# Designs tried in a protein design chat: VHH binders against DegV domain-containing protein DR_1903. Part 11

Target 1, 288 residues: DegV domain-containing protein DR_1903, of Deinococcus radiodurans (q9rt62)
Amino acid sequence: MIAVTTESTADILPLQLGYSGIHLLPVPLGHQGQVYSERELPPDQLVNLIRTTGEPARTLAIDDEVVARTFEAALQGSKSGRLVHVASGSRFTPHFEVAARVAGQFGVRVQVIDGGTVSYALGVQALHAAHLADQGADFGQIARALAELRERTLLTFAVESLDFLRVNGRIGNVAAFIGNWLGLRPLLAVEAGEVVSKARVRGQAAAVRTLLSATHQFQHQTGETLRLYCGHTIGGEGAAEQLQGQLQAVYRDLPAPLHPLGSGLTANVGPGVVAVLAFPRRFGLGHA

## First folded at step 1 (VHH)

Design R5 (framework vhh_8k46_1)
Fold by ESMFold2-Fast, scan of step 1:
Structure R5 (fold): chain B 288 residues (1-288), chain A 124 residues (1-124)
Amino acid sequence: as target 1 above (288 residues)
Amino acid sequence: AVQLQASGGGFVQPGGSLRLSCAASGRTFSDYAMGWFRQAPGKEREFVSAISWSGGSTYYADSVKGRFTISRDNSKNTVYLQMNSLRAEDTATYYCAADLTPYGWSSDTQYDYWGQGTQVTVSS
């Protein structure tokens, strides 16, 4: 089988290290000139550090050494001697470009896919790739399946502030709205590999209602049974539980598990975030 | 938590050999990579060698390539550093470290757990 790698910012729970088809490429965190791993600076400690110092934290570029060692370790566990790497969207991070460059050193053994997204939406692509690899799929079959999954994925979320995306350089086209978001929570989505603004609302209840509405529209559009996840950063637990309850009331036969999001994403979107991730159930997930 | 116990240091003359050992406990040993670092008096901590989770990849600082060999025995939860052709410049306290990823790093900031250290002195 083909081994699978993705980034630590893909928020896969639990982390797969040294087993099966998935290894994580660690994305470093920076704060006041000091470099941390996500394990050294879990989300609660990250938020406390930002509040205590008054200075933002950032996700940093991945070094060639980090990429090469991740690929080498993953290939040690591969019976086929082959690896597929699913990178965060090339419009969000430089990680795809770095991974593709380093992959050149491995010839045809390592193939890199632009995941076009971030966080657990990226994680789901890696998990689906591992499921397909376990079923004997080749690289072309995996690439086509991930392209279809990417097209049929909803990722939308409410942030308390655009400042975290701004200081990390991920604010894109929504930067024009910074001065006009007074007292309102931005509702954002990942579409075509970039962050887009969908709405602005007052309060948690309105944010949750908007995420629920987006899920209903997506369900109607796809016509398929969905997998649902309620993502949150530190401080967003209550909103995520409210969203979960409302989703389960409407979609009685579908689980909508809470999914805590890691430090890399927290640095980029801030505390108090609630998100919905939805995609068709037929995209199987595995830890092969 | 991971606990590390380094041993095997001592006095040796230039051209001699020593084998350092680092015994690990507290987490499944084969899940994570190990590194060796050293620090001489008045100097920064520097990278020596690293070994991946399975032992299939090894990495060395340019100053020790061809003289030192890192290895691991996952059945004994131990990593080793075989040091040959020792030079006076190799005199330092040697530390083993665990990074909780399967990869191994040349940066000490990537390692989460550290042993107490073992002193190596190379002199006439």
Scores: ipSAE 0.024, ipTM 0.506, lowest interface PAE 7.2, mean pLDDT 85

Design R6 (framework vhh_8k46_1)
Fold by ESMFold2-Fast, scan of step 1:
Structure R6 (fold): chain B 288 residues (1-288), chain A 124 residues (1-124)
Amino acid sequence: as target 1 above (288 residues)
Amino acid sequence: AVQLQASGGGFVQPGGSLRLSCAASGRTFSDYAMGWFRQAPGKEREFVSAISWSGGSTYYADSVKGRFTISRDNSKNTVYLQMNSLRAEDTATYYCAAQESWGYPLTEYEYDYWGQGTQVTVSS
């Protein structure tokens, strides 16, 4: 069985980590010259720190030694002596590049996949990889399945401010229009490994309606039954609950669980964020 | 679609054992991850245990770890929960659930199909 690793910023729930056996590569957090793990600075404390100091937090580069230790620990648990690492999108972070470089030290034992996304969209790719590995899939089968899942994933979200993405250098092609968004909440999506602008709206109700509309359009375009997740950062709980209620009113037979987003993503998008993650339910039925 | 039938509940004294079974019919059972949940009167439903599609990965809630064992027999389309060293606090209705194609669903909302409950009562 191939072991699976991904980043601590993939927002996989602690219970899912225990069940899947996924090892996390810790992404460090920085604030005013101090370095924290996600455990040391959980989302509520991170938001309080940002608000109290008036200074943003950042996700930091991962040291090669930490990557190597993570890979070694994961390989100890691998009966096949093989590991697949699912990295956040290479156009978003340097983490793919670092992981790929370190993987060279392990030869064919460690393979690195560019996940092309972030947060729980990355997390579901890692969980799917672990599922396929548990079924005896090889690296090529896993890579193909994750590419198909990535192509058929909707990740769209409403932020209160573009400043958090700007400060972390992850604003993508939306940066050209940052000054024109005063008083409006940007609705953004992850497409082809980049952040793109989808709409500009005023207020929580309008943001939730736009996320619902994007989900409805995606469902219609795919023609498939979806898995749905309502993501949120600290302060976004009410909006996520409203989104969940609206999704369940439209898609009565589909669960739409709330998914808390971690400190790494909160540093990059800020508090008050609500998101929808959607993909066809059929993924994982074996070796696409 | 898959349909689930839970059985094996009953009355047992503290320290006793019970084996619950969940029989699946309909679509291919081996395509599904399986879980057990329980709900005591007046309480929220809680996760108990999960097993991956192949049976290669299992997980347990801390409250039952070391006492309960989940297993599956794909040739019989059945998942089992062996419950040992039962305590009064294990008294609940136990539900089996199937998750279509995702290997590590631990939240109630990630399960697509649910069986009828089977009551377990641990009392002296």
Scores: ipSAE 0.000, ipTM 0.351, lowest interface PAE 11.4, mean pLDDT 84

Design R7 (framework vhh_8k46_1)
Fold by ESMFold2-Fast, scan of step 1:
Parts: structure tokens; C-alpha cells; sequence
Structure R7 (fold): chain B 288 residues (1-288), chain A 122 residues (1-122)
């Protein structure tokens, strides 16, 4: 079976989504000239570091050597001698480009897929890839299935500030939302490999209502039974609990509230974020 | 509480320059990120620029990028907006704002100054 790798920023471990023997490529964090792993700077400490210094943190490009070592380790566990790597969106991060370049050293053994997304939406793509690999799927079958999953995935979230996306170079067209309406929270989504603005809402209750509404609209548009996950960064727990409670009133089998999303995502979106991820239940998730 | 006093506005010809100042009093200035906003008559208020409490991060609206520079002097509890190559479209009342959110929210400004009028006209 084909081995699967993705990035530490895929939030597989923080969200307790299960682990199917997937190897994680560590994404480094930078702050004031110092480099940290996510283990060295967990989300609460990252938030405190930003607060005490007044300086934002950034996710950094992964060293080619680290990518090569991760691929080698994953291949050692591969029964087929083959590996698929699911990278965060090439329009969001440099990680796809680095992974694709390093994969060239491995010839046909390593294929890299542009995941077109981030965080736990990337994580569910990696888990689905592992599920398909366990069932004997080849690279082409996995790539096509992930493209379909990506097109049928809702990832939408409310941020307290666009500063974090701007600092990390992920702001794109949502820059038009900066500071135009004071006291409003931007509601954002990942669509076609880019962050897009969907709404501007005042306060936590309105943000939660808008995320709930977007989820219901997505369910009606797809016509399928959905699997849903709520996510949050440090400070977003209350909003996430409220959102999950309201989703549980409508949707069966929502998972319990989970740990905060990891430091890599927190550096890019900031604290106080609440998010919903939704996709059709037919996309199975592999677990070890 | 913090009080903000904006100053430095006035009349200027197109292509001219002005330096706006925003003096903070009441609380320790270094506790706040600072922003500049502007509002022209009959138009909505728009973001102009922001600076982190340390001064290490700055942000600019696309309309002013390359022409305006934000800076701060924490020893003087003052933030500045250096405005170069001014255009008629820059005519507005300019407001400085402070927020205590260490997370850098441009949407959650807590304290506002009274504003200073900038008029760019021939």
C-alpha cells in the first residue's frame, strides 16, 4: 500500500482525527529571528509570546533536508515502496513547491498532491488518501478522489483580525476587508485554493449564526449527509462550543469539542478563531 | 483608559506632505497597537495604516502604500503618519485609534481620538 505524508499544520493530531500511520512533515515557526517546532511553541505559549513581545509569528519554509528525511522514513514503512504527499495549497504556502522539488530525487516513488487548502481540511484529505491506499488505490485514483473531496468541502471560519493572514502573506483579495468596518469579524472561506471573504459580522453570536447558516446552505447544495468538525484557536473555545451545540441540535454524530488547533495555523489566522469543516460522509477516513 | 490627541492636519497642495501625530495619555502607550483611519464627507470610514505596539509590524491600505509611512516613539507616547505625494482623494478627517488586543485586531479598536482635518486642494 502507498504510504501517506502531510504537514504538521494539517491539525490531524491536535483535532484527534486519528492517525493512520501518516508521517507528518514538520512546519517550522519563526519569531524574532528564532526558529521553533510546534512542540517547542504550543498554541498557548505562542499566543503568550505574541502578546508579550507585540510581534507576530510566521510559518517558515521547510528545509529540503527535512522533507527528504520525512519521505525516506515514510517509504521505509511502505509495503509498495511508494508514497503520496498531500501538501497545503500552493497558493497559500511554499510547502507544495518544496515537496515537489524534493520528490524529484525519488523518481516515481513519491508523488505530491496540491491539497488546495490548510489545517484540518488538509488533514482529512491525508486521512482519505490513507483510507484509499489501504484499499489498494493507485496515485491517479487517490489524486482524483482528493480533487473531488476538495471541491465538495466547506472550510469557513471567523477571525478576530486579518493581521495574521497579512503578515504571513495569505491575505489576497480579503485585504479589501481590512479596517473598513470597525467592530466587525471577517467571515472567510477557502475556495479554489484561495482565502475568500464571505461576510462581515458583529460579535460572536452573529459569527456563530453565519457559520451555522453556511453549513446548512452547504448541506442543501450538496444534497448529501455531511461529516462536520468544529475547530478553534486559543480564545475561540466559547464560540466553538456554541457552534457545536447548535450544530448538534440539527446534525447527528458530531464529534465532541476538540483541543485548540495547532501553532502553525494560529500563527496564520490568530487567536479567537472559530471554524467549521464539512464534507460528504462518503469520503472515508483511514485510521491505524 | 487612554486619551488620544490627533494633530498635524491642515491645508496642503497636491503633491505636498504632512506629518500627523497622535499623542496618547492615561495608560502606558506601549500596551497598545495603533491605527489611522480616515473619513471623507458623505463616505464611510476607511482604514489607512496600523503599527504594532513594538513598532516591528506595519500595515497599509493599498491606496496609500508607498506614499504613507506609520511610525511610533514609545518614549514620547506618540504615533506618526508621514503622508507624502498627497492627492485630492486623501482629503478627509484623520482619526487615530488604539486597541489593547495583543492579537493585533484591526476590527477591535478600543479608543479613538477626535480627529484632524486634512484638505488637499489647489
Amino acid sequence: as target 1 above (288 residues)
Amino acid sequence: AVQLQASGGGFVQPGGSLRLSCAASGRTFSDYAMGWFRQAPGKEREFVSAISWSGGSTYYADSVKGRFTISRDNSKNTVYLQMNSLRAEDTATYYCAAHTDYYGSLWQYDYWGQGTQVTVSS
Scores: ipSAE 0.000, ipTM 0.108, lowest interface PAE 18.6, mean pLDDT 79

Design R8 (framework vhh_8k46_1)
Fold by ESMFold2-Fast, scan of step 1:
Structure R8 (fold): chain B 288 residues (1-288), chain A 124 residues (1-124)
Amino acid sequence: as target 1 above (288 residues)
Amino acid sequence: AVQLQASGGGFVQPGGSLRLSCAASGRTFSDYAMGWFRQAPGKEREFVSAISWSGGSTYYADSVKGRFTISRDNSKNTVYLQMNSLRAEDTATYYCAVGYGSSPFYSTEGMDYWGQGTQVTVSS
């Protein structure tokens, strides 16, 4: 079997790591001159640190040596002696280029896919890759399936502030919308490997309504039954629960589970975020 | 339909050089990895080189490492292969291709949109 690796910022749950066999490439966190792993600074402690200091945290570059060690460890567990690494979008982070460069040292044994996204949307690609590998798929089949999954994925989210994306250098084309939004919540999406602005709404109820509407439009455009996730950072739980209830009322046979987002993602988008992740249910996640 | 036009092939003696070009039309490919493959008579198509969307990562087959250099110009939707110190074993039809995303690839399975090809003959 082809082994699968992705980044610690992919927000894959511990249980899912256990059954999938996915190995994580650790992305370090920085705050006021201190460096942390995600385990050393879990989301609740990270948010408390941000609130107490008034200073946002950052995700940092990954050392080539750490990438090489991660690939070596994953390959040792692979009977085929082959590995696919699913990296966060090359337009979001330097992690893809670092992983691709290091993978060159392994020749055909390690292949890197640009996931074109972040957070659990990236995690879902890694889980699907692991599912396909378990079914005996080769690299080309996995790459093609992940390209199709990327094209058919909705990732839309509401943030309290654009400052977190700005200080991490991930604001891109939405920089034009940093100006005075006065109590409006930006609604953002990941499209074609970039963060794009979709709307600005007032209050939690309007944000949830907009995410529900986006999901309904996406379902109609794809014409397929969806797999749904309600993502949240610390402080976004209430909005995520509201979104879950409304999604389950419309899509009664779909579970729409809550999905807590990790420290790496929280550093980039801040607390109080609510998100919807949707894609056709034919893209299997193994034991999900 | 998407068209990839490979050019720059020809006859050259051992030790010579050639520069291949692959121009993409019908769509821009600045967000995609590009690559070169070759096929000699009676043999399977094999990987030669690949370059990421930004040009920041390049990959080479062991047989061409140190002799060939891949590069790209996204403003022209073109990828290049500079071939130096050519050997008789490099004789083949050279094809260019676009990957499924921005990541470089090592095999034909990781590619979409094959070009027409350009013949390279290294002899006498």
Scores: ipSAE 0.000, ipTM 0.362, lowest interface PAE 12.6, mean pLDDT 85

Design R9 (framework vhh_8k46_1)
Fold by ESMFold2-Fast, scan of step 1:
Structure R9 (fold): chain B 288 residues (1-288), chain A 120 residues (1-120)
Amino acid sequence: as target 1 above (288 residues)
Amino acid sequence: AVQLQASGGGFVQPGGSLRLSCAASGRTFSDYAMGWFRQAPGKEREFVSAISWSGGSTYYADSVKGRFTISRDNSKNTVYLQMNSLRAEDTATYYCAAEDYDFWSGYDYWGQGTQVTVSS
């Protein structure tokens, strides 16, 4: 079987890590010259640190040595001696480039996939890769399936401010709009490996309704049973609960669990974020 | 909502067997994926095994694969963990947990622990 690795910022749940066998490549956090892991600086402490100091936190470059150790450890657990690494989108982070460079040291044993996304949308790709590997899939089959999943994934979210994306260099095509978003919440999506602007809305209720509408459109387009997640950073809990309630009212047979987002993502999007993640149920770890 | 009650722990010699049970009270037990976790003194809680809401998929930590078997009886609202070939390192408090539908739902309900001690 092919081993699977992804980044600690993929927001995979501990239970899912336990049974999938996925190895995490730790993405370090930086604040005022100090380096932290996710465990050392959980989201609530990260937000308090940012508010107390008035200084942003950042996700930092991953050392080549850490990548190599992660790949070696994962390969030792692989009977096929092969590994697929699913990296956060190359337009969002330098992590794909670093992983691809280090993978060269392992020849054909390690392949790196540009996940084209972040957070639990990346986590779902890694979980699906692990499921396929467990079923005996090869690199080509996994790469093709993850490409299909990327095209059939909805990830849209409302931020309180574009400042966090800007200071981390992750703002892409929406950078030009910062100065013109007076009193409005940006509604953003991840499409084709980029952050794109979808709407500018006033207030939490309008943001939640826009996320719900995007989900309805996506459901009609796919025609498949979906998995739904209501993501949030610290301060976004109320909006996520509102979104969950509205999704559960429409999709009564489907859970729409709250999914707390980790410190790596929080550093990049800030507090008060609410997100919807949706994809066809057949992806991920599936059923028997 | 669901409430969970774990039982079946005790003292056993190395190489022995125990069967843990987790009884659920609630109206939607068959909608929940079920899992077992354990925690040894001074250590973090670790995953042991899980079973999907239908019973069609099972998962095991590498340390217990081939020795432990998870099963469920939805008619009795109960999940089981059959533990064979027990080792001293299996000594821990074992907890059962429930998630709606399957492991991707994210809703966790935790039962009280049951202590397993493997000693000579």
Scores: ipSAE 0.000, ipTM 0.313, lowest interface PAE 10.8, mean pLDDT 83

Design S1 (framework vhh_7pa5_2)
Fold by ESMFold2-Fast, scan of step 1:
Order: C-alpha cells, then sequence, then structure tokens
Structure S1 (fold): chain B 288 residues (1-288), chain A 124 residues (1-124)
C-alpha cells in the first residue's frame, strides 16, 4: 500500500491524521524573525500576535532536508515501499517544486502530485489518496482520481481584507479589488490553481448567502450529491455557523461540518474568513 | 430588461433632509438585496447602504450611520433612502444598485445593474 504525505498547511484534523496514517511535511511559520510550527503557534495565538505587534505572519519556504526526512519517515511505514506526496498548488507556493526535486533522489519510490490548491481542499486530496491507497490503488489510479477531484471541487471564501494575501505576495489576480469601498467584503475562489476574484459583498449575511448560492450553482453544474464543509479562521465562527445552518436547511440529508482552518492559512487570508468547500460525495475520505 | 430609475435629489442646506426613491422594473424585486451607492466630485464610488430582500436587515457606511435610513416597498418595486442631517460631504450622485449573484466568470463589478443616478447637493 502506498504511503501518503502532504503539507502541515492542508488543515487536516488530528482525528483524520490518526485514521489515515498521513505524514505531514512541516511548513514553517515566521513572525518577527522567529520560526514556529503550526503546533507552536495555533490560530488564536497567531491572531493575537498579529494584533498586538501590528506585524504580519508568513508561511516560509521548506528546505530540501526537511522534505527528504519526511519522505524517509513515511517510506519506513510503507508496505509497498512507495509514497505519493500531494503538494500545494505550484502557483501558490514553491513547495511542489522543492518536493519534486527531492523526490528525484528516491527514483520511482516517491511520486509528487501538484494539488493545484491549498488548505483543506489540499487536505481532502491527501485523504482521498490515502483512502484509495488503503484499497490497493496504484500511483496512476491515485493521480487520475485526484485530477478528477480537483476538476470537481468548489473552494470559495469571503475575507475581511486583502491585506494578508497582499503581504504574503499572493494578491496577484485579485489586486483590482483592493480599492476604498467601505463595508464590502471580497469574495474569492480557487480556480485552475489560482486565487480569483468573484465578487464584493456587503457584510457577513451577504457573504454567507453568496457562498450558499455558489454551492447551489455548483451542485446543479455537477449533478451529484456533495460533501460540504464550512471553513473558518478565528473570528469567522459565527459566519460559518450561519452558513452551516442555511446549508442544512436546504440540503437536509447532507452534513455540513464546521472546519477550523489552521495558522498557515490564517497567515495568508487573515481572521474572520468564512469558506465553503464542496465536492462529489463519491470521493471518499476513509472516515467511517 | 432590468431598469432602475432614481429620483428625489436636489439642493438642500446643511442640516436639511431629502428622500430618494428608486423605481425597479424587469426583474423580481423582492428576490434581491438592494443598495445605495454614491459618487462625490473627484472621488470614486462609495457604498452607502444595503437592505435585504425582505427588508428585515439593513446596513450603513460609517459616514452615514445614524443619519440615513434605507427602506423598500416590495409591492411597489421601490427602494428608498431617507437622508437626515445632511452635510456638505454628502454632495454626490446617488445610484440605486441591484446586488449581483455569484457568477463563475471574472467580475470587477460590485453590482450588476445601476440606475442613472440622482444628484444631491448640500450647500449653504
Amino acid sequence: as target 1 above (288 residues)
Amino acid sequence: QVQLVESGGGMVQPGGSLRLSCAASGFTFSDYYMSWVRRAPGKGPEWVSTISSGGDSTSYADSVKGRFTISRDNAKNTLYLQMNSLKPEDTALYYCAREYEVTSGDTYEYFDYWGQGTQVTVSS
């Protein structure tokens, strides 16, 4: 069976790590010249640090030695002696390039997939890969399944400010939205491996309704029963609960669990974010 | 075809009041959040106020909070803005705007339809 690795920024929950056997490649966090892990600087402490110092936090580069050690550790637990690594999108981070370079040292034992996304959208790809590996899938079957999952994934979110993406150099295609419109919140999506601007909406209630509408359009487009997640950063809990309630009212038979987002994502998008992640339910995550 | 037609603007002295109206046609007015947006001389557009489709929820820009009141009459397909305690800084073209739906395309427009605007001038 093929072992699976992904990044600590994939927002996989501790329980999910436990049942999946996924090994995390640590992506370091930086603040005022000090380096932290996700565990050392959880989201509430990260937000407090940013607020009290007025200084931004960043996700930092991974080094070849950390990648190699992560691959070696995962391979020791692999019955097949094979590993698939699912990296954050190559347009978001240099992590895919670094992982692919290091994987070359392992020959055919390690294969790296460009996940084309971030956060729990990346996490669900890794969980699905682990689920397929547990069922005896080979690398080609996993790669094809993840490509299909990426094509059939909705990741849409509302931010309080574009400043966090700007400071981390990830504002790119959404820079046009940084104007002086008071009271409007940017609505963003991940499409084709990039953050794209969709809309500006007024306040929490409008943001929630817009995410609900995006989910309705996506379900109509796919024609499949969806798996739904209501993501949030610190300060976005109320909006995520409102989204969950509205999704459950419309999609009575579908759970729409709240999903707390980690420090790596919080550094890049800020506090107060609410998100919807949706994909066809047939992409199993291995959880009973 | 969607149409939004503003009226009720004019000249008023500081401290005065005006009530703006927006007549909507060509869509189901009661399904949409509606907003007022203004553009002052030499400035970009500024969001002023929004009202929910049912009229039960409203929000205001900090610059107008406590002075302006947004309301709607879904039976008449009409949006209103009651402006009290007007200041010279409120001088602008005021637009009625329909809040957009989420689309899959690239969008840099915050509202999908705007009216022609009604001029409000506050001077002594």
Scores: ipSAE 0.000, ipTM 0.202, lowest interface PAE 13.1, mean pLDDT 84

Design S2 (framework vhh_8k46_1)
Fold by ESMFold2-Fast, scan of step 1:
Structure S2 (fold): chain B 288 residues (1-288), chain A 126 residues (1-126)
Amino acid sequence: as target 1 above (288 residues)
Amino acid sequence: AVQLQASGGGFVQPGGSLRLSCAASGFTFSSYAMGWFRQAPGKEREFVSAISGSGGSTYYADSVKGRFTISRDNSKNTVYLQMNSLRAEDTATYYCAAETYEFDSGGTYEVEYDYWGQGTQVTVSS
């Protein structure tokens, strides 16, 4: 069985970590010159800190020593003596570069995949990798399956402000359209390893409606039954519940569970975010 | 300031054709998706067609699909709506609109558009 690692920003739930055996690289948080773990700044406390100080937080690079220790711990639990690390997109974070560099110290035992995405979209890649590993898949089979899943994944989200992505250096081409957006919300997507702008809308109802439309177009394009998730950061709960209700009205009998997003992602996108994650149901997540 | 000037409307008989134009100024035209909306007497404004900034993607309301064609000329800062096989139901004031970001939703919602032109009236009647 190949062991699987990913990052704490993949927003995998504790129960899913338990049954999958996935080990997480802890992504540190920075705010006003201080460094925190996610345990020290859970989402509520992080958002309160941002609101109180008026300054956004940042995700930081993981130390090589921490990566090496995590890989060693994961390998100790692996009967095959092999590990695959599913990294957040190399165009979003330094984590792929760091993981690939450290993996070199382990030779063929550790392989790193560029996940090309973030948050629970990365998390589902790691969960699917663990599911395939449990079925006896080799590295090449896992890499091909994750490439297919990545190509058939919709991750679209509405933010209150582009400032959080800008401060973290993850705004990409969306920066070309920064302006005075009083009352407007950017609708963004992760495509081909980049954040891209999809729409700009006024108010929560319009944001939810656009996410629903994106899901309908995606379902039509794939022609497959989907797994659906309604992601949110602190303050985005109401919008996520509205999205869930509208998705369930259209895709009746399909679950569209709410998925709370962690502090690492909140630092990068801010509070008040609502997201849709969709991919074909055939990409199994183990006990999920 | 951003300005959108719609033109080309008029009176036409059923089965006839008209070509609407929307001349844009005050912004980087190729960076904006463009849409056409219409409002018939006594009805709410509805989506007609949209085109991406590059012109690579086009979208149509089911009621006009196969009859109307949207296009743009980025060198002239103009978007066009070619209307063929016109019906009495196509009678409306037609508005052009500009949207800052390319849209995955097909650009079908008014709220997605930042700037609106003056309408041009189309009347289809015998």
Scores: ipSAE 0.000, ipTM 0.134, lowest interface PAE 16.5, mean pLDDT 84

Design S3 (framework vhh_lunsekimig_d3)
Fold by ESMFold2-Fast, scan of step 1:
Structure S3 (fold): chain B 288 residues (1-288), chain A 120 residues (1-120)
Amino acid sequence: as target 1 above (288 residues)
Amino acid sequence: EVQLVESGGGVVQPGGSLRLSCAASGFTFSSYALYWYRQAAGIERELIASITSGGSTNYVDSVKGRFTISRDNSENTMYLQMNSLRAEDTGLYYCAAEVYEGDTYTFDYWGQGTLVTVSS
């Protein structure tokens, strides 16, 4: 069976790691010269640290040695002696490049896929890859399925501030709008491995309404029954619950679970974020 | 422990009928939407019918008017009544449920599948 790895910033839940067998490549956190793991600095403590010091935290590059150790550990559990690594988008992070370079040491045993996204959208790709591997899929089948999933995924979110993306170097073409967001919540999306601006709105109700509208448009465009997730960082719980309620009112019998986002993602987008993740139901994440 | 068990598949002539059953256990059946998927050789699984917790139904166009999905919450069983069967309806039929485990995450649970062959 092909083993699956991805990054700790993919926001996969502990229970999902348990049943999927996915190994995580740890992404380190930096704050004022100190380095932390996500376990050492969970989201509530991270937010308190940022507020207390007035300084944002950053995600850092992964050492080649850490990547090699992670690949070796995953291969030890692989019956086929093969591994697929699903990396965050190469335009977002250096992690794809590092993983691809290290994979060269393993020859054909390790294949690296550019996931073109971040957070639980990346986590969903890794979970789907593990599901397909469990069904006996080869690398080519997995790569094709993930490419299809990537093309048919909606990831849209509202942030309180662009400063966190700016500090981490991930603001991209939205940088031109810094300073003109007073009193407005930016609504952003991940498209083709980049952050793009979709709207600017006032208040939580307008942000939630815009995310709901984006979901309706996406549902109509795909013509398929969707899986829905309401993501949030610390402080975004209320907005996520409101989004969940409104999604469930429209899509009455479709689950729209709340999904807490981890420290790595929080460092990059800040507290108070609410997000919607949607993709066609046929992309299975179950373990039966 | 969530389990789904399909039954009712078999060989039938074009124009014939079959009724598939999906027996479920290990979760609060009445609270969840349930699905029938079909997989033909060389084709990815296709969602063909769904039924909500409230009993509302939806069908893919190719089976609309011919297939009927239903549920019996007292028996924890979902059904698919298939009428006017065509050769292209041949395939493995899977029942599925997406079940919350806690407030945050869902898992897809699948049965083993039941084979339907429409042959003259």
Scores: ipSAE 0.000, ipTM 0.193, lowest interface PAE 16.1, mean pLDDT 84

Design S4 (framework vhh_7uia_1)
Fold by ESMFold2-Fast, scan of step 1:
Structure S4 (fold): chain B 288 residues (1-288), chain A 123 residues (1-123)
Amino acid sequence: as target 1 above (288 residues)
Amino acid sequence: QLQLVETGGGLVKPGGSLRLSCVVSGFTFSSYEMAWVRQAPGKELEWVSSISSSGSTIYYEDSVKGRFTISTDNAKNTLYLQMSSLKPEDTAVYYCARTEYTWEGSTYYFDYWGQGTQVTVSS
């Protein structure tokens, strides 16, 4: 009944957009004064552009008019005439504040939720919201369910460098951990709407093993059967495949699919990233 | 069970050489970064050298660079430390250690240690 929107940086797959009916708010990319959509600058081309020019790319604020058009389009598909927008964390991006302001033009028809996270962790919140909406849930029920999901979500990842977060102004609390150790990769997590540093690891095998350990600790703490995803940016495919293999060896019969991460996230974390996303399987994503 | 067993220590004169060996069992050797750590009399533990799980990345403490060589033989599950140009300051118990990375706040730690082997450099 209620339509659902989120951001293009939520890394929802095309098939999932198809069955969920979710509309994406496009997050623009900037590079050397030029503005691109993620479609115009897919991850492999983005990485090549950064490499050839030596200049970083950035995610940019969304224009109010684009937000309004997206909300109008989503409402056309809403049988109840109502929309919930799940925004990336307000401490990560300006997108929540922009969406909340524009939602005011729509009165009670549009409600905005601070997702407190990014990437596919945001995407699974939007997919769960769409699943609940299809079951007749109202705004309050959706908001409470997403708050519970957010509290029971592990998002942790290994980056090759903190420089990408730094140049995009998203380094926050991990700035205190900028120190060059030979061959060490920072291991980061999203906690309470912020990026935090958890460890420094040496080499791909250690990074994968540490992500596996984080998953085991999380599963033990929650006491629930998890749904698992192995995320990666360009250059992180091998590490993600290794992580998937190790997760499948431990959690036999649980799928741990590879999940490619888009250009918006790649601009912020860089190439060569491997990530694990985990949450209780009871949070349904519809078809998936 | 998991074991690390060091051998090769002994008494040598300054300028001498020794080769330490560490045979490991109970885990997949090639999946872990391995290290040599030492403790001199009355001193804290001092990291000496590390080698990555692939063997491609090697690090040394500044005081041993050019004198010590770390290596592995994955087929034999064995870590080596070739020590040359030994100095009295190298006198210590040498431990083979498996390196592990913590999820929370610490960069890394050594989760399993051997019994150690005594190296004494004196006249």
Scores: ipSAE 0.000, ipTM 0.206, lowest interface PAE 15.4, mean pLDDT 84

